# Miniprotein binders against a7ua95r516to809: the designs that were tried, part 31

Target 1, 294 residues: a7ua95r516to809
Amino acid sequence: ASLSLLSISDLVPDLQFIFFWMSNAIEILYFIQQKSPAYMQTIELMDDKAGSKESLLSATISANEEAMTILEEVIMYTFQQCVYYITKTLYVVLPGLLDCNPFGTEPSSEQCRRAAGVCVCAVCVMPEAVRRVVSVFQTTSDLLQQYQVHSEIQSQMFAYLFFFTNVSLFNQLIDKGPARGWFQRSRVLQIQASVKILLDWAKGAGHNHLAQKFFAKFCSTVTILASPPQQLSQMSWKALCAEHPSLKPVQLHRILTQYQLMAELGPLPIWQPSSEDEAYIYRTVDLLESFENH

## First folded at step 12 (miniprotein)

Design bg9
Fold by OpenDDE base, look of step 12:
Structure bg9 (fold): chain B 294 residues (1-294), chain A 81 residues (1-81)
Amino acid sequence: as target 1 above (294 residues)
Amino acid sequence: SKVRITIEVEGPPEIADIIAQVIRWLAEEAGAEEVEVRVEDGRVTITITGLSKRMAKYLLKIIKYLAEKYGVKVTYEIEEL
């Protein structure tokens, strides 16, 4: 119950401090890495009084390496904390994306009403459910920029968030989709439109490559489900595997089986798995994506 | 509001000293007004003055994490200024 009310805005105050310390730790680590050679040279230039120079150098190197290791731990910890809070928020808002009708006149969010002017920003014109998801990513982006977090760390964070989002949406669609009617063509088209808005945002934010990479499974699933029966029924198992390499055989088989049921298609021999894939289609353990494999 | 935090680190000197150094750097980078490190009888005491209460609280969370990870005993006090 309490998790349903958690917005990204509620987490911003805590996230700000996490990002602050993460950024500082990165800066310190970078500084040490850059200065370490100079310190070593300074020690090397000192007069070798009775062999103490080598011992001092060794001790200094060891101390710096240990300090850097600890700083890396701080960075990893703060990174994980950021991801933890952000993914909690995503967990709450992502189901709404699957239920969203982007073609419907959703009432303008109350937040846009407080601005005396109709905000015509790309986010404000989004369906509410999509806007909520985008808001999480945008807030994350804004915080990363605000605290000038190193670009590599920014990329890693978005990679993980997109990974998480893909796994969550994919698993929900595969597991709950048939029961919730998400495999119906009309619903699939809504989902496809919603995902497109999200991908367009990611492109605009400079994360196009990451989005394309990490959303591949979900996008492939939606693409297959959005395909007209006349078109999809002409595609062989091998052709579908080749077109959607992000899907495991068991996943593709599940999608096609559910599609067949939804479209009231009889058995399609053309969709029968190859002899090579036949053993893999029964690996139900591989059906859902794991959050741990990142 | 600004705070003064006093952190005591007990453990192997090699680990405690390095942790203290990292904490010092973090505090300095954060804009602490004063950072003092004292080493007495295998105990390292770090006193940080001038951080905001919220910044300090989160720093303490980081320190707690490090303490747990490295098996070092950490105690701390926060005084509001």
Scores: ipSAE 0.734, ipTM 0.926, lowest interface PAE 0.6, mean pLDDT 90
Fold by OpenDDE base, second read of step 19:
Structure bg9 (fold): chain B 294 residues (1-294), chain A 81 residues (1-81)
Amino acid sequence: as target 1 above (294 residues)
Amino acid sequence: SKVRITIEVEGPPEIADIIAQVIRWLAEEAGAEEVEVRVEDGRVTITITGLSKRMAKYLLKIIKYLAEKYGVKVTYEIEEL
């Protein structure tokens, strides 16, 4: 099936089994970790038949450690498989978020069409493009809860998904934004509204801190681009660096350069990089975010 | 539909036995009706009965991953019940 036709709903049946095995492996690992001391104590209480006790204890410890190591591998593998499938669906739906007009009257989603009328829940009133993205995260959340996955693993999952989303959106905006008109003020305001809906969802889902942390670069970019020319032209390079510490000098310089072109502003000396940053603004290799840094 | 899976693990006993134990635990936790482990001449055979076909397929994916990682040879057969 072409990636373009892949919905999160199509992957749910397969994801369910991966989450199932991941959860089971976590439970077994936890069980071994908790019971291991009790087993050791039981062996220690056994009659020492000619030094066999120490050898048995050592063998049991070693076997448990090796088993735990294998279980950790199962957990890591299943986690990676979940992330792989979920990020594929995100890859398909995320571009729609940048093209979305959240101020348009879109009909309520078919998913919440209850027999009794139009659902007015927060998800149903979302623009379709935003709802598709939220649906991926919500489905992930629902699966994690359904299989009672440990909270730490849930946090790691969302951290990675938000990281991936931020990198994807940021890179698309920086790379394709000028050509697609996403740097135009009207379009930026649409993007800002769309990402706000996503962040509000994340807040409601209990992931506010993670969302704020991992969306910082994208949000900073959108905030700068959404700023009125009169306001932004009064901010120095140093002030912008301080206000947007998530942006590398090369990234900030690129954003400001594109903003200047879009707003038809002349050269602004106030936006000139500091002598300290001057060498870094030419590091084009650092312009786009890497997916490998997580 | 439920399946019976027979898995054969060939490798160093120290690794094969532990892999077999982990597979047993996973299968038992998954609600397998029966899990049998046999060790003969450096070959470990695990027979799992009562998992769904889809559950079994993903377990086999996990086992394949482990086999590749630890350098053991794994073969399997699936019978529909």
Scores: ipSAE 0.735, ipTM 0.927, lowest interface PAE 0.6, mean pLDDT 90
Fold by OpenDDE base, fold request of step 13:
Structure bg9 (fold): chain B 294 residues (1-294), chain A 81 residues (1-81)
Amino acid sequence: as target 1 above (294 residues)
Amino acid sequence: SKVRITIEVEGPPEIADIIAQVIRWLAEEAGAEEVEVRVEDGRVTITITGLSKRMAKYLLKIIKYLAEKYGVKVTYEIEEL
């Protein structure tokens, strides 16, 4: 199937088995960790007849440690597989978020499976492009809950998914934004509203801190671009750096330069980088975010 | 449909035995009806009965990953019940 047709619903049958085995491996690991002290005590209480208690204890400890290591590998593998498939789905739907008009009346094509009739839940009233993104996260959440995956693993998964989403959206906005008109104020306001819907969902799902942390760069970019020219032109480079610490100097400089072009502003001395940052604004390697940093 | 899978692990006994034990635990936790482990001349044979075909296939994917990572040889057969 072409990547363009891949939906999260199409992946659920396969994802179910990955989540199943991941959860089972976690439960087994937890069980072994809890039982290990009891096994050691049992060996210590055995009569010294056939072999040194020390050698048997050492061998048992070593075998358990190795078994735990293998279980950890199973958990990591299954986790990575989940993330791989989910991020493939995100890759398909995320571009639609930047093109979304949340102020338009787009009928939601998919009814909430939980409701008999017309559902007015927060997801069902979302614009289609936003709903598609949220559906990936919601499906992930539902699977994690269905298989009772440990909360720490759930947090790690959402952290990565939000990281991936932020990097993807940020890079697309910086790279393609000028050409696609995403820096136009009207379009920026649409993007801002769409992101707010996503953040509100994350808050409702209990992931507020993670969402705020990992979406910081994208949110900062959108906030700057959404600012009225009259307001933004009064802010110094230093003030903007202080308000948006998630942005590197090269990123902030690029955003301001593109904003200036879009708003047809003349040169603004107040936006001139500090002497300290002047060398960093030319570090084009740091302009786009890397997916490898997480 | 339920399946019977037979897995053979060949490698250093220390690694093969531990991998076999982990496979046993995974299968038991998954609700396998029967799990048998036999050790013969440095080969470990694991027979798992009662898993669904889809569950068994993914377990085999995990086992293959482990085999590649730890440098052990794994062969398997699947029989539909």
Scores: ipSAE 0.741, ipTM 0.930, lowest interface PAE 0.6, mean pLDDT 90
Fold by OpenDDE base, fold request of step 13:
Structure bg9 (fold): chain B 294 residues (1-294), chain A 81 residues (1-81)
Amino acid sequence: as target 1 above (294 residues)
Amino acid sequence: SKVRITIEVEGPPEIADIIAQVIRWLAEEAGAEEVEVRVEDGRVTITITGLSKRMAKYLLKIIKYLAEKYGVKVTYEIEEL
């Protein structure tokens, strides 16, 4: 199947086994960690016949530590595999979010598979492009819950997925936005509305803090771009930096420059970078976000 | 369908035994009907019965990953029950 046709639903049959083994490995690790002291105590309570106790204790400790290390590797491997497949599906659907018109009456083609009838859940009423993105996250959530994956691992999973999503959307918007017309007022408002739906879902799913944290750059970018020229032109560079601390100076400068071009604004001295930031606004290497920083 | 998988781990006992133990635990936690481990000098044979074919296949993928990481040789056979 072409990558373009790959849906999260197509991966569920394979993902379920990854989640299964990940969960099992976590449970085993947890079990060993909890029982390790009890085993040590049991060995300590054994009659010290001929120095065998110390050797047995040492051997048991070493074996458990090694086993735990291997289990951690299994967990890490399975986690990475999950992330790999899920992010692959996100990569496919995320561009659609930027092109989405959430104000259009396009009927959602895919209803919740769980409903025997027309589902009117929050996901089913979403614009199709938003729904596709949300479906990836929802499926991930469902799998994590189904296999009772430890909450910490769930949080790490969503943190990474939100991170990935933010980086992807941000980079696409910055890199391709001007050429695609995504910096146009009407398009920005559409993007803003779409992102709001996604954030609302994340809030409803209990991931509000993570979503706010990891989407900060993209949200800040969209917020700036969605600001009316009359309002934004009154904000100084310093004020914008303070309001959008997630943006690097080079990023903010790029956004403002493109905004200025799009809005056909003349040079705005008020947007002039501070002397402190002036050296940083030309660091093009820092313009796009890296996927490796997480 | 359920399967019987036989896994042979060849390597230093210090690694092979631990890998075998982890495999046993994974299989048991997964609801395997039977898990047998035979240890010989530098060779451990694990026989797992009762896992689904798909579960077993993914376990083997994990085992392969571990084998590559820890530099042990792993061979396996799958029998459908």
Scores: ipSAE 0.740, ipTM 0.929, lowest interface PAE 0.6, mean pLDDT 90
Fold by ESMFold2, look of step 12:
Structure bg9 (fold): chain B 294 residues (1-294), chain A 81 residues (1-81)
Amino acid sequence: as target 1 above (294 residues)
Amino acid sequence: SKVRITIEVEGPPEIADIIAQVIRWLAEEAGAEEVEVRVEDGRVTITITGLSKRMAKYLLKIIKYLAEKYGVKVTYEIEEL
């Protein structure tokens, strides 16, 4: 991982050309797909001697299939390049969500303080750390709309961005949480509030289903850590697994261990893993998520 | 600024011809002023005139990707107009 100082707005000049070529290739692919049946029907109606019609039809089908395959590769490559650049900016801004206090302890400008007393503006309503993440998602949405990218590809792009976001936040919380004090209840509640603002953006932007699917692991973790000790200590390992199916056994066990430390609880018999899961709670290779899978 | 790109594709004729046709379509849809394709034994030469320098840059990245994917050799020159 490397420190990047570039914002999404600094990358838009390059990103727009990659989106342009992706959209360009999609348009050509759809044109070929729409014309292919009509062209085949025209060839069928052509009168030709000796069977040249059958040979011409076979050659035309083969050439179209090869061209469509190459166009699909162009679309896939440009999609991957868009995601590459966008996730570079996400990687830099996402840790701020874990340090954010959404309850209004940040300094404000004199004009913002005055405006907050008379009117509401976006600067005073959304915490800066959340705004930086939302800016990446909103810029991506704006580019997709500007180039009229097909809705299936738009959904796939946000699925990947939400997957990346979940992996980044989850790994940071698990890896750095103890040292950074992020498991303290007051901090977990702040994290929960900040993430809710992000999820509200996703819902308003029409991506609620994708966000619910791909943020599940991180949200489950925060939900467990935010739970009152009296309620959580009454839930068995099986009940917790059932409530949080997105968490692997090693991940759930690590979260419960951190919860016990924060709440000053000793080991609880009710949190004993099932015999089926016991072998897997020590697989540290499964603890952190990979950015290459989802 | 506007550029002229000359691209040479060396490889199996069938795949080189199809790649060249896709590049032609991409350039024409993007509004290139002129696209010329020349075929000589074992080599396809594509000349694209009138794309902006930045559009050409990212088109060449696409072409390089296709070259690696399909096992064809690609060289190119860029001339400022």
Scores: ipSAE 0.769, ipTM 0.948, lowest interface PAE 0.6, mean pLDDT 83

Design bg9
Fold by ESMFold2, fold request of step 13:
Structure bg9 (fold): chain B 294 residues (1-294), chain A 81 residues (1-81)
Amino acid sequence: as target 1 above (294 residues)
Amino acid sequence: SKVRITIEVEGPPEIADIIAQVIRWLAEEAGAEEVEVRVEDGRVTITITGLSKRMAKYLLKIIKYLAEKYGVKVTYEIEEL
């Protein structure tokens, strides 16, 4: 089968075993850390010869530390493998968020709400593109819970997934947005609504803090683009930098340039970069984000 | 679809023994029916019985990673039961 046709559920049969070994290794590490004091006491009781006792304790401590180091390598490797496969599917589905319409003007959305009776069915307004992304996050959450993965590792995994999502969406918007019409105001409002659905999922899943932190750059971009011209044209470069510290000068400049084109605004004096930022607005090497930064 | 895996680890005895210990812990916690470790002529042989073929596949990937990371040579054979 073609990977371009695969969903996260097609990967679960293999992915579940990587999660299993990761969780397995974490449990062993945790067990060893909890039992190390008791193990030392047991060794002390088994052999009370002065030279033998100190030699045995030294060897035991060294062996445990090396074994724990190797076990930590196993955890790191399996974690990276989980993230690799999950982000591979995420990479395929994320572009659809920039092209979908989440506002529920479709007949099936209205039919779903009427059938629900209480009108609390969020899935009725969820476009397929958003559903695919949510499915990746939800499947990840389900696997983490199924294998009772330590909460610290769960947080690190979602931190990386949200970071990856932010970088992917931001880079595609900046790079492909002009040609794809994504800077049109109606399209920006649709993108904003789609991101809100993801943020709502993250809040309901207990990851609101991580999502707020790691989506900041893309959310700032969309917030600026969604602002009415009357409001945005009253904000200086300095004010925009202060409101949106996640944006580099070259990124903010590019966003404002695209805004001017789509709103048919001429150059605005209050959007003049500060003298210190002016040197950086042309650093195209800094325009796109790296997937390797966290 | 359960298998028996025989893994041979060649390298500095200190590192090979500790890797074998970690592999034994992983296999036992995973519910392997039997795990045996043999040390013969500077080699460590680990035999794990009772993992599913798919579970063994991903354990072997972990073992290959450790081998590359720690500079030990690993070979393996898989017997379907």
Scores: ipSAE 0.785, ipTM 0.948, lowest interface PAE 0.6, mean pLDDT 83
Fold by ESMFold2, fold request of step 13:
Structure bg9 (fold): chain B 294 residues (1-294), chain A 81 residues (1-81)
Amino acid sequence: as target 1 above (294 residues)
Amino acid sequence: SKVRITIEVEGPPEIADIIAQVIRWLAEEAGAEEVEVRVEDGRVTITITGLSKRMAKYLLKIIKYLAEKYGVKVTYEIEEL
């Protein structure tokens, strides 16, 4: 029963109708926007002086604006509902990316590889945990195409889904990483490989620019954690801040603290925050990211 | 299966009329077989025939959202055909 709620496939029968009404409302808004200039021009050309022409024009514009405002509310509501259900499934499957081993897995389908010949399907060679996340993104893409949703709305939806993914993975890693052993070097390299598969999907789907923008914090975190100790220990705090501007001082400090512990580089801090950053490394309210960040 | 929805919108006529108009547009664009709008003092009645049960379910959720947002009272009845 609860396993049925974890799969995006179980939600599609209802999700498709929310996508339908969103697309339906967008089409109506576009139609009204095209008619607004023509409707105003028609009223002007009628040259109707019976009654108040300026009052009629103002009332017509006001009614049209109110109807468009209400229709925009419908679009925003349905968009938010789509995102709500999609992110519920993402929330369930995303932690698996932090636990999976993409190196020790046979291809998910040997027949898929053989049927494709020299062309391998990225989904067929994915670890199951990565495949579950990709399935959510791919299903979303399929629904957007099925209902012919305008590309601007598609970009807004994937921008939010990538933002949500970044926040979820980052918060899970920071919050649970020490207890789960996710800062161990072998584990970090596995996480890095899993994220690369996900980024490859985004690039192939035409969303590379959105993924680069909205995964930056998590990718920076994994890049730092995956760095060889001899390379990272030679970088100053200032250099790391410049290389990874998406990380707040408290976040960078926490990541480096865990790195030093797991790499067994001794008890003396290697990275000394600048005087101006020292005040910020204690701001634990800034450690975890908010899902409400536009 | 297909349904008939009867929706009553009660509130300030200025807002109720515009909401009813938007609901009519949504239903017509969705391919409803019939959409009838009747205006009576302080109440607007919209009857939509020929939407599937699931399409109607999610349209009603949109209508409930609008009712809450704009402070109008909405009641409805659903008849399965």
Scores: ipSAE 0.781, ipTM 0.947, lowest interface PAE 0.6, mean pLDDT 83

